# Designs tried in a protein design chat: VHH binders against MKRN2 opposite strand protein (MKRN2OS). Part 17

Target 1, 223 residues: MKRN2 opposite strand protein (MKRN2OS), of Homo sapiens (Human) (h3bpm6)
Amino acid sequence: MHCAEAGKALIKFNHCEKYIYSFSVPQCCPLCQQDLGSRKLEDAPVSIANPFTNGHQEKCSFLLRPTQGTFLREYDGRSDLHVGITNTNGVVYNYSAHGVQRDGEGWEESISIPLLQPNMYGMMEQWDKYLEDFSTSGAWLPHRYEDNHHNCYSYALTFINCVLMAEGRQQLDKGEFTEKYVVPRTRLASKFITLYRAIREHGFYVTDCPQQQAQPPEGGGLC
Short names: E, the ipSAE of ESMFold2; O, the ipSAE of OpenDDE; V2, 0.75 times the mean of E and O plus 0.25 times the DockQ between their complexes.

## First folded at step 9 (VHH)

Design u2 (from z5 with S50Y S52T; framework vhh_7b2m_4; at its last look DockQ between E and O 0.03; V2 from the best seeds 0.00; counts 0 for: pae E 9.6 > 2, placed apart)
Fold by ESMFold2, look of step 9:
Structure u2 (fold): chain B 223 residues (1-223), chain A 121 residues (1-121)
Amino acid sequence: as target 1 above (223 residues)
Amino acid sequence: EVQLVESGGGLVQAGGSLRLSCAASGFTFSDYYVGWYRQAPGKQRVVVAYITSGGRTKYSNSVKGRFTISRDNAKNTVYLQMNSLKPEDTAVYYCAAEDFGYSPFDEYDYWGQGTQVTVSS
């Protein structure tokens, strides 16, 4: 028998040589119907963390959201992602064909990459000034926007690299930043979206162990 | 905690080949950038090659065309195939993995103990 839906928490457990995903550990295995009492599971259940956060509660962070819609409701894994950088008050600076926007809303379901740590407090106090000064330059006017080379992603990464250089650190090219910090988080988000929707619709989700992995989104760019 | 174990070093004549291996103990390389570094006596440790979690490779100019980095995620192992070795390649070779930190401003490297490569004239 299946247990009631657990709400927003997702778990994974192993039974019948399969990974089984659900909102809670059911009374019986949905595949073989054996009792899943604590002594019957091969591995302890693993909780799946929610990869999304309210971006307006994030300070000094690189944020991703779908250009259209929201991750859990509408995102298809292929559509473009839009990016921005929060100041210390959760205002999201982002560049589009409309120029630099300073959003106080619209980023409530975001993937967040923190840029500063608590040990960098001096930089945090200057962050808002750096971001505002960077954003008011003529480089980010609306008519300069270009989908491939001068877009929301290049705006955010250029700012990050300016700060890295000011701190005496090496710059990151787009490929390095994307592979180190973005892809791991978007892979988790894609897996979470798939599992959440399947569990909502069918009560549980099953995948083969150990042969499958989630793939990165294949759609357009990050802006 | 990540443990990195290098192997495959040794003595080889100029023009010869060696293959270095770097194996993770108790953790998975698939989430790490992994690189090879070398340190000649009395010199700074320098990058030789690295491979990203997605398989993208980068080489120092001194080894391009002679060395090939690859990874086998099923075995948690990264390899450095070293062909056409020169006496200038003599060094202790280190494997290093970069932790996927939460911030581009914070990076943590994990290092192996090193393996000696000696190329005779």
Scores: ipSAE 0.010, ipTM 0.295, lowest interface PAE 9.6, mean pLDDT 79
Fold by OpenDDE, look of step 9:
Structure u2 (fold): chain B 223 residues (1-223), chain A 121 residues (1-121)
Amino acid sequence: as target 1 above (223 residues)
Amino acid sequence: EVQLVESGGGLVQAGGSLRLSCAASGFTFSDYYVGWYRQAPGKQRVVVAYITSGGRTKYSNSVKGRFTISRDNAKNTVYLQMNSLKPEDTAVYYCAAEDFGYSPFDEYDYWGQGTQVTVSS
């Protein structure tokens, strides 16, 4: 069972006037079979970091994970995402039809949005208390769960807005929060997933190099 | 024309600090994730840090706690604050921008020319 190392970076390198993506730099180019050992510095491979993180290591963060499966394996891009909030110890608070859950595991492959800056010590000290007090309120009882309006996302966003309000900051609506913080990260994730899966299936992925399109045809100087 | 121009590199003593800047032009900067890469002599180019259009940051393990990436969309600029520099941080640092907004296969990968950072023991 190849434990797909959830944290493995991808490699991008240039050869045959193409960008080639792989898990590692091969000895030979998969396109022309030439040895890649003598590469010019300009063609040096680039490591692309994995956008996913262990949610339990992301303190005071908004987390996204697939409701079923993992981003890299089973996620089809359409399935519902589950949302959670981490405390300072990596426990993930999340709301479902079963009420508020406190997960110590299960979020090892997540998209994370940091909610506190590292220098926000005062807020960090109060974070766990705020989150627990919020979570134990009657508003988040199981029987109040509703898929469209009172769900995992509304739980997380309501908490965030409570904290913002307490700090005298402007609250965010769902649309604004999604557009500003969720969409960019999910786009990045989607790109990574596509590359990852392609490489997994075929051993490599190939794209065109952007620089080759910009060379206008050398106008043959009619001498 | 798309341009990324790095600045702020130089010679610094171990334990010192540098702030790199990368000024972007010719594209919608706010829609791109931007990152810093470095290449040491004889080594592969590796990611140092990146920041998404939504502001998520990620760091390589080697620079965690020492480096901070940030962006100013109004100025079309990405920054890398480098603190507690070590000789091992000596490299050419490159700014890069990539569009994840339209297609996972988006060909838009822009690179700067790089700036030299040298940390002396």
Scores: ipSAE 0.017, ipTM 0.249, lowest interface PAE 7.0, mean pLDDT 88
ESMFold2 (binder alone), look of step 9: mean pLDDT 80; pTM 0.807

Design u3 (from y3 with S56R; framework vhh_7b2m_4; at its last look DockQ between E and O 0.41; V2 from the best seeds 0.00; counts 0 for: pae E 3.6 > 2)
Fold by ESMFold2, look of step 11:
Structure u3 (fold): chain B 223 residues (1-223), chain A 118 residues (1-118)
Amino acid sequence: as target 1 above (223 residues)
Amino acid sequence: EVQLVESGGGLVQAGGSLRLSCAASGFTFSDYWVGWYRQAPGKQRVVVASISSGGRTKYSNSVKGRFTISRDNAKNTVYLQMNSLKPEDTAVYYCAAEGYSPFEYDYWGQGTQVTVSS
């Protein structure tokens, strides 16, 4: 019998001296066809953390999404990313050539970088006011938008730096912020996208321990 | 509970070498930037070397070419190999994990003393 698939969970398990990635533990090993029921696995299966979240459920966070489409379906790893900042109600403030938008939808598959920490309760109470006041200043009018130097990213980072200054923290330049907080998450996302698409198309994905190989898996149906 | 425990400090003569180790627990070590910092008596704590989650290293000018930072994610450990030590390197050396989010505070070890005699 086939293993249950409960909404595209992604797992890794070890069998045949390989790491096998799939949506669920299959009835039989896709490589050797041995029954995997009971306790046939040498190691317990490991869940693979999903790097994407519904951004509208995220409070006080920096979000990234592809400018067009979604990460899992359409993102090619090269296209521009759009960014924004959520308020305490999951509304995504983002700056474009149309000025500051306050989106209640469209960010359902986002990379999220939480900004506030639990011990910053006082800042959370002021967050929505800071973000709204920042966003209504003349600096973010539509005609001031410029693709290279006055864009969605500079809007979000400038707000973050205003909050850092209010908390007595050092400001971050674009390179530092990107390398420290964005790149690690986009690298994890890229790996996840590769796995997810391979499993969706071929049923499973296999790598040597410990590296992931770029080979199409042999799909299998019933055991 | 996040813990960082340094070891390997001690007294050495100028020109000598030491290797510092920092064992980490209580967080996903591979996700964090980790670094070594030092504080000389009566001075502020300053960065010595850091290593990104991706393995990219940075060094202060005062130690570049003499110190090497490395990490072993399987052992949750970061190392600082210190060669050609000078009396000016005398300080308490701290291991730190830099926050994974912009407003997250850094995590610090208790420090290990390095003393370089002339």
Scores: ipSAE 0.227, ipTM 0.576, lowest interface PAE 3.6, mean pLDDT 83
Fold by OpenDDE, look of step 11:
Structure u3 (fold): chain B 223 residues (1-223), chain A 118 residues (1-118)
Amino acid sequence: as target 1 above (223 residues)
Amino acid sequence: EVQLVESGGGLVQAGGSLRLSCAASGFTFSDYWVGWYRQAPGKQRVVVASISSGGRTKYSNSVKGRFTISRDNAKNTVYLQMNSLKPEDTAVYYCAAEGYSPFEYDYWGQGTQVTVSS
C-alpha cells in the first residue's frame, strides 16, 4: 500500500493574489471561500511533479533514499542517505558494511538520477555485466568498508567513473557529481517535502506571489 | 526556447590566441554546469573544459595550462580563452549546458569553427 503515495503530484494555483498549494483543486478557495470553478486561463493550476520515484522502475540509474524511513514521512534533512545503482531489471546494487547488496525491494521512494539515455543501446546491453563484474571485485568486500571514504557513495561513483572511462568520457569527482546531479534534485525534493507535509497537516499551503514586487510605478509622463 | 550561441571562432596562426563566447538564453544559466566541446574532422566530439555554477573548473589534459574557461552569470555567457593554439586544436567548438545524465549535455550550440594554421 506504500507505493501509491509516492506518485502523487501537488498542484499550485493562484487566488487571492497568492499561490495556493494542495493535493487537488478545491471547489472553493481556502482563503476567501469563493468558487474556483470559473478560472481564467492565467489562473490554471500547475502540477508540481513528485520528485520521488520507485527506484526499481528506474533502469540504469543512480538512486538515493534515506537510510531510515522515507523522504516524505521521517526524513529531517540531516539523516544519512543511502545510495545505489540499478541494473536493467530494476535490481538495486548498493554497498554497505555487509558488502554489495542486490535489492529487489526497498527503494520504492527514491530520488533517481538517470545514468543512461534511452538511445545508449550498446551501453545498456552491457550494463548488467559491467555492474556485476564491478560488484564482484575484491575492492568491495565487507571488511574494506569505511564510512568516510569507502562507502555507498564511493561505490556508485566509482562504477559510474569506470563506465565513463570505458566510453572515453571525462570522469567525475565526488564534489562535481554531487553539485551537478545530486544537489539540484535534493533541493527539489526538500521543497516538495515541505509543501507535502504542510498540505498534509493543514490541507493547503500558501505563499506570496513573487511577481508583484517588480513593477516600478510607471512614471507619469509629465505632459 | 533554449539557445546557445557560440562566437569568436576563426583562423589563427599556431601560437596565437582566440577567445570563444557562448551566449545562453531560455533557461536559468546560473544553475547549470556549462562547458566547451570540440569535434575535429573524422573524430568524436570530446570535452575541452567545463565550469560549475560555483566556478569549479575542469579541463582535458590536452588543453591544460593553455585554455581557460570562465563564466559571467549576469550575462548568461561562458567563455573559453585559448592560448598557445596548435594545429591539433583545429575543430568545431561547441558550447553545452548541463544534461540530465553524466554521459551527455542536454543543450548544445551550433558550434564555431576554429582553424589553427601551421
Scores: ipSAE 0.231, ipTM 0.618, lowest interface PAE 1.4, mean pLDDT 89
ESMFold2, look of step 9: ipSAE 0.197; ipTM 0.556
ESMFold2 (binder alone), look of step 9: mean pLDDT 83; pTM 0.839
OpenDDE, look of step 9: ipSAE 0.197; ipTM 0.526
ESMFold2 (binder alone), look of step 11: mean pLDDT 83; pTM 0.837

Design u4 (from p29 with T57R S59K; framework vhh_7z1x_3; at its last look DockQ between E and O 0.01; V2 from the best seeds 0.00; counts 0 for: pae O 9.0 > 2, placed apart)
Fold by ESMFold2, look of step 9:
Structure u4 (fold): chain B 223 residues (1-223), chain A 123 residues (1-123)
Amino acid sequence: as target 1 above (223 residues)
Amino acid sequence: QVQLVETGGGLVQPGGSLRLSCTASGFTFSDYYMNWVRQAPGKGLEWLSGISSSGSRIKYADSVKGRFTISRDNAKNTLYLQMNSLQPDDTAVYFCARDRELGYSPFDSFDYWGQGTQVTVSS
């Protein structure tokens, strides 16, 4: 049960008519104590996708992280989330009461929403310039920061909408962006955190076959 | 095979009206957000309007708000655009476009397009 690593791999395997989740296939089934050896499993183990990534390795992406701590260890599902946008070098532009910051660290355990696709080289080539020009405007000075209407989320979404408008595309309000792109990812993250912590605490986690009842993510504030 | 087919274009005088239809096949139409986009001669693509899977969320570009009405009939797998008060600068090829599944990229939001239908507004 190690506390040292973010994003430790999770697996699911089937034994005793249950789905068993763990960090690795154990030598013995935690329920019946039968030796598992690779040939004793009914189905091959399945890797559970990790919803977190190092945000500084993400290009042109919208990132979320907890304002305090990390997702896997500290996040309680209710604390505020902070957001930012990466440039092509993984520098995270984010707006707070201190103005626009350009972070080279601190986003190593992030939820990432890729914004540009590889076939958008025209925008990708200009991305860093657009982001920097947008960020140095007077709209994002520290004294203009306001928790509800002029914050980290509105900064990031306004930039996204400026790019969408320049490309003749539909602009997105906060509700639509959140529902389409953020919520699906935070729900997956919440389920992963639940599994990860249960395995860290107890060595394994068990559900009935053939399906797991989904749990919605606990609400967190976006700045 | 996913297919989108636009009909209803044509020549109309300024101030006139047209109704465009887009018939969908090869996918579950009721699961997807749908959009209308146009391309005027020598111009890039311009998004006009979008409608959610159920029809409960509708958006318009400022250039057409109040004049155009998007709708859908999920039983007939058909998307509509009612265009009123047409002006010469509405002359374009009009496309219907399928939104990608939820959770994809906001900058690459359409995966399938129709062939387009020509609308020409001229005196």
Scores: ipSAE 0.052, ipTM 0.459, lowest interface PAE 5.8, mean pLDDT 83
Fold by OpenDDE, look of step 9:
Structure u4 (fold): chain B 223 residues (1-223), chain A 123 residues (1-123)
Amino acid sequence: as target 1 above (223 residues)
Amino acid sequence: QVQLVETGGGLVQPGGSLRLSCTASGFTFSDYYMNWVRQAPGKGLEWLSGISSSGSRIKYADSVKGRFTISRDNAKNTLYLQMNSLQPDDTAVYFCARDRELGYSPFDSFDYWGQGTQVTVSS
């Protein structure tokens, strides 16, 4: 039973001089039990979007998922991530010790990085062919797999760079790609996971409001 | 029409036990997260326990943890609360409450409530 919960946004609202996170706005504050119904527009709850998507619905994208389990349930923040590339039909191409796999399922909770812009029609028409031709290369045979340098990440990045080169664009090294595209999304995901798990366990999560730094009193100029 | 009916309340001595039941009708009971809440005289509503649609996820308030046990029978459309080691402070009206959506937090808004059942713990 795919927990329908994995796609839901979180809610953040302010009460008791705290930020309170929940799956929905409660009737009463979990801290002081006051009714939350009479909220001023200024205290409107903020929706926190779910950073995870169904990878099979993300066309021409770079995907990240845990090698084992799901981000929301089992992922401990240190376990290995598996990487894939989607075609235009939602099939996920990924490289492991077993060679290149073509997954029609298993990526339903993923971090996604779109690789093509919606207006790149010419490349989108060629994408599936490029990906298949690339994946059938002898470079990605099972016996050539190595955990440190010839792995799922190098497969995806090499493909991306092949496409960039074909388009006359600058190639990206692993560090640049990771810093620019992967790290921001994984940080967001990590925060979301923390909130989500805390809410699941306790019903809500509470953080301190950033203290508005009291503007130093404008020093009354002694006239 | 959605209906929740609580039963099993009554008078019990301190240290005694009660089992509450909530019978659901007018909706697919197995699709909803269900809760027990109570209201003591002159106090606000207190959430006690919640159980997921399948029963796989259960939560308790600290006030009742280790003493109360929530369960459900989806085939009977019934929610249960076994209450052990009852104390005078447990005197309240107990309500069954439905979450608006499956898998919501115990503190999320409820869309339907029963009429409640009175529990009185007194020597």
Scores: ipSAE 0.008, ipTM 0.270, lowest interface PAE 9.0, mean pLDDT 89
ESMFold2 (binder alone), look of step 9: mean pLDDT 87; pTM 0.883

## First folded at step 11 (VHH; framework vhh_7b2m_4)

Design v1 (from u1 with S50W F99T; at its last look DockQ between E and O 0.39; V2 from the best seeds 0.00; counts 0 for: pae E 2.2 > 2)
Fold by OpenDDE, look of step 11:
Structure v1 (fold): chain B 223 residues (1-223), chain A 119 residues (1-119)
Amino acid sequence: as target 1 above (223 residues)
Amino acid sequence: EVQLVESGGGLVQAGGSLRLSCAASGFTFSDYYVGWYRQAPGKQRVVVAWISSGGRTKYSNSVKGRFTISRDNAKNTVYLQMNSLKPEDTAVYYCAAETGYSPFEYDYWGQGTQVTVSS
């Protein structure tokens, strides 16, 4: 039953010179109680997509999830994140102190980064074999696990770099990968979590509309 | 329409300098990684340098210490200062912008500018 809530989008609409967020457009404005049925096109509700996905449905992707709990319920922004790589069948390969694991479940609420383009047919056909061969390497034995240097992140990044290298692309260091692909998504996730929790608690969330800076009146140059 | 327009290429003698510019339009430039690539005749396109939205830079080994990448977000422009040019730097130089969507995506490319370094 927990899977159904993770997929709900949020709605943003304008009323009372405010942005109002909710799970759905209410019949009446929660602030002024006016009917919201007759909206101008300019006031059309905007859907805020859920940044979380079922990781087992994301093929050939880098996944992030909390080590404990879920993003929407327990994640406090400071907890450790666990990372994994999906094969073409949605099995999540991930590295821990127990070695490389192959999870068929447990990643139902994840942040995903696609690693292959849809047109990369050759790599996609070899992906599962390559991931398995990589994962069975002695480099990823349990006794070699180190929290700071040889961990779930390094496992995933090393694999990604192998794929990049095979495609003749520049490899990525941890900082570059994090800055470019992880940070933007985690920021979006954080904002979503804040809104989601507020709405869950209060039924709606309200923010100020950015003041349209009144363009100063074009001073009519008296010719 | 998204456009990347390179300029500043040309003929230069070995040891000389060039400054390439790439003007971007049609997208939020500040949100992108932007970089320079080059393709020599009969060779594959290779990365020369890139700069993140936060100003982090990376260079290929072949140009380290000689080339400098910079960006002006207010002007939607990325620059490549090329010093101590060598004949092996002869190539078509391309400007590119990348989102953080996928490691394998190049979102936008310029048409390229020719750089020729004579011995």
Scores: ipSAE 0.304, ipTM 0.645, lowest interface PAE 1.2, mean pLDDT 90
Fold by ESMFold2, look of step 11:
Parts: sequence; structure tokens; C-alpha cells
Structure v1 (fold): chain B 223 residues (1-223), chain A 119 residues (1-119)
Amino acid sequence: as target 1 above (223 residues)
Amino acid sequence: EVQLVESGGGLVQAGGSLRLSCAASGFTFSDYYVGWYRQAPGKQRVVVAWISSGGRTKYSNSVKGRFTISRDNAKNTVYLQMNSLKPEDTAVYYCAAETGYSPFEYDYWGQGTQVTVSS
């Protein structure tokens, strides 16, 4: 497929009293080498929720991606993240040293924070105009870009705060926004990336199963 | 009825301590981010501290090192221990519960408890 999917699906299954993570059910258990035919897996494999989405299919959302590369393949946890705001058509407005870009591609593996809520659907009619008007002001010209104080993040947060103020609500500072809405999602993404890469490199990943904590049954001779 | 009730406010001398409590009824805190906010006379309400559902904490710079937020999910209560109080800490203190889903989502708020720090 030519669409940029957010990586392969991950599954978890139980065998040898371990949780085993993989892209698909392997033919043999990687720990004991027993055949894992359908009749030998009593519990169905469970899909692991993918924290990444195609950002161009997200309306009225705050998106994050690595400035270079993708989360699953290239991101090292230290590289800069780039952010943007989608309009109602999935076009990603983002500010860089080249000014405000209106991307129709490049955000296919993104973390998404929804902005538009059901009680704001009157806003849907005006979102694209608000975002465009905000973006064409002199504040976001290329030469005004500055890495630390006037950048992609301040652009997106300033827009969010303009909407909050128009709704009569209090603004969010950068620390508050990051800690409440960004960090929880990036922590989940970090865990997923770790699993994904281990499976890509080694074919599977293993953790302990809670069944190993069971106490012996009373009577001693029965399991 | 969903209700957040703050308690533990009062008058205290500078350098003193207070412990605020926020008790929830009609829902459980266990899945919520819970924050303490304060509003000084004539000022906007500002965040003081918050605690995630998993216990991770964050503090404003003005209270870091002096205030401690904690939660007791069994009692459905969040606390703010305030030490080394200063007159500039005088405010109405509010607790709020938030899902962390969207910045535009509705939050639950208490009615507030007065803290007054005298010189």
C-alpha cells in the first residue's frame, strides 16, 4: 500500500507464562519452540492500540511529528518535534523559518490532540477562516521565526489561546498545555516505539505474565 | 450530582503551613488530572499544582519546593500541603478535575476555600 500507515499493527499473546509481543502470531513460540497453531493459543491475541494516526485525516487538531524522519524509524527521543494545526480538510498549518506552510502531506505518522468538541460545532463553520486569518498576519512572517520564543509551538499555542479567548475562557501557558495534553501522549508513543523497534529487530518482545504470581492451590496435589 | 469540595483554608501567619483537601462526590478522581488553582484579589485564576492519574506532579515556579500535591484514590481526595507560606500566597484556592483529552473540554471545579497569609 502507498498510504503512509503509522507502522505495522502490534499484537500481544500469552505463552510460556509470558506476554509475547509481535507483528503477527509466529508459527512457533520464540521461547519454547512449540507450534502455535490456532488450537494451542487458548487466549486470542490482543491488538496493541497504535498512538499514531494519519494527521491529514484529523480535523481541527493539534499534531506532533519529528522535525526529521518518522517516529517509528528515525526518532531518537532527543530530536526536535514539529507541530501544526489541521483545518477542517486535514491541511496542516505549521510555522517554520519559511513562514506558515499549509501541508497536504508529510504528517501521516502523527500524534493528534483533538481540539474541536461537540459543544463547539458552531465553530466548525468558522475554523478555516479563523486559522487562515491568524496565519496571514505579520506575526508569522519567515523573518520573525526564532527557535526558542517564536516558533512552531508558540504559533500553534497562540492560535489555541485565541480560540479560548474568543469563547470567553482562560488562556493556557506552554507548561500547562504540554504537561496536560502532550506529555501523556508522548509517553504512550515512547512505549510503543520501544516495542515496535524491538520486534522489528528481534522478531518479538517478552514481558512477565501475571499468572507467574499465582499462589499454589490448597491441597498441594491439584493445579 | 457531581461536586468538588475544598476545605482546610484559613488564616495563617507568614512562614506557617496549611493543608488543603479536595473531595469528590458523584464521580471518582482515579482517571482524572487534578489541579489546584488560586485567584488573588483582582487577579486571574492561575495554576498552582497538578497531579496526573498516575501520580506524576507539576508545580508552578512560585510554589515549587514549598507546596506538595498528593492524592488518595481510596478516599477520592486530593491534597495540597502548603509550607513556608508568604503573604503573596493569599488567594481563594480551587481544585479542578480534568480528563486531559482536549484543551477545550469541560472541567469540573470546586467553589474554593480562602487562604489568608498575614505578615
Scores: ipSAE 0.359, ipTM 0.675, lowest interface PAE 2.2, mean pLDDT 83
ESMFold2 (binder alone), look of step 11: mean pLDDT 81; pTM 0.815

Design v2 (from u1 with S50F F99P; at its last look DockQ between E and O 0.45; V2 from the best seeds 0.00; counts 0 for: pae E 6.4 > 2)
Fold by ESMFold2, look of step 11:
Structure v2 (fold): chain B 223 residues (1-223), chain A 119 residues (1-119)
Amino acid sequence: as target 1 above (223 residues)
Amino acid sequence: EVQLVESGGGLVQAGGSLRLSCAASGFTFSDYYVGWYRQAPGKQRVVVAFISSGGRTKYSNSVKGRFTISRDNAKNTVYLQMNSLKPEDTAVYYCAAEPGYSPFEYDYWGQGTQVTVSS
């Protein structure tokens, strides 16, 4: 089963000195049972951004997905992630032990890192050619695949670095690219998965609300 | 408004040391990849050293073992300790910061500070 859209939207609201996460504002607070329909909330509910997108709708982007299953339903946080690069039509180029694949489906729940910026108009028209030429070189034949040094990640990063060099920009090593662009997004995704699953299973999720430090009102005694 | 201000440049004899500082404002400094480039007269600007938000460093081959980059996120400042200076290190040194949205976005630059190494 393929999901074209990610799961339900999440919200956060504050009640009973807790942050409460749910798919919608419930009729009653799940902690104290007070009716929330009377606008008793101190602060307006906040929507939580969904970190996942349909990768086939992303142009010129670096994508991540679990090698098996989907992020929201199956990903355990320990299994490998697979990566690829979209062309201008949402086709995902990705390298594995079977060589370079050109996927038109299977990436509908992905983390996306945009690569091409709007002010790089000339690169968009050449992107598909560059990606195809890069992908048909002998470097990415199936028998050259190696889990640690010549894999899906090195394929994608090598292509990115070829483009950066052509633009006269600094190359990125694996650690720098991962720390700067990947980890912030996977940390958000991990939190979202935790919240989503807890809400799906229990109806809500709760965390401690940071205590606000307020200036005391001036003591009552000017009179 | 983003601002990067370099300081600590000057004149030093070969074999000496200098410490450059770059104070940052107008963005969330702790999220950024920051570092230094240099430009000698008549030459192109080249990378010297960079440090990630997590503290991982990268150096050009010409400065490895002599220069050390560090950052203090509480002070929004990046430092370059330059030891065993050589006349070929003479250049204008520029602080740079790269935002974490896309690898193809342009970075921010300081105004530069002059380092001159004499015999």
Scores: ipSAE 0.039, ipTM 0.444, lowest interface PAE 6.4, mean pLDDT 82
Fold by OpenDDE, look of step 11:
Structure v2 (fold): chain B 223 residues (1-223), chain A 119 residues (1-119)
Amino acid sequence: as target 1 above (223 residues)
Amino acid sequence: EVQLVESGGGLVQAGGSLRLSCAASGFTFSDYYVGWYRQAPGKQRVVVAFISSGGRTKYSNSVKGRFTISRDNAKNTVYLQMNSLKPEDTAVYYCAAEPGYSPFEYDYWGQGTQVTVSS
């Protein structure tokens, strides 16, 4: 039953010179109670996509989830994140102190980073075998686990770098990968969580519209 | 509309230098990885250099020590300083911006600028 809430998009619309966020466009403005039915195209509501996805539906992807709880409910922005890699069937390979695990569930609310392009047919055909072979290597035995250096993140990144190398691409260090792919998504997730929780609590969330700097009146050229 | 416009290409003698520029518009440039690719005649497009939002750079082995990538976020521009140019550097150079959706390709591409290095 918890899976249904993870899919709700947010709506942003303009009214009362404010941005108003809600789960759906209300009939009346929550601020002034005016009817919102006759909107100009310029005031059309904008959908804010849910940044979270069911990780088991994301093929050949890098996944992030909280180690405990869910992003929308319990995540406080400081909690540790767990990382995994999906195969073509949605099984999530992840590394912990217990070794490499293959999860068929538990990643229903995740941040996803696609690792293969749709046109990479050859890699996709070999992905599962490659991931399995990689995961069964002695490098990822339980006793080799270290929280700071040899962990879930390093497991995933090492695999990604192997894939990049196989494709003739430059490898990424942890900092580059984090900055390029993780940080933008986690920022988006954080904003979404804030809005989501506020709306859940109050029914709507309001922000100021960026002041359109009034273009100075084009000085009428004196003919 | 997202645009990347390359400039600075041309004909140069071996050992010479060129500076490529790529002006970006239509997206938050500062948040993107940006880079340069090149494609020689009859060859595949290959990465030359890229730079993170934080200014970290990576270079292909073939250009390391000769080329320098930089960015000016205030101008939404990425640069490629190319020194000690070789005939093997002859290619169409493309500017690219990666929004961070895939590790395998840049989503935004310029039209390219021709660089020709004569012997």
Scores: ipSAE 0.250, ipTM 0.599, lowest interface PAE 1.3, mean pLDDT 90
ESMFold2 (binder alone), look of step 11: mean pLDDT 82; pTM 0.823

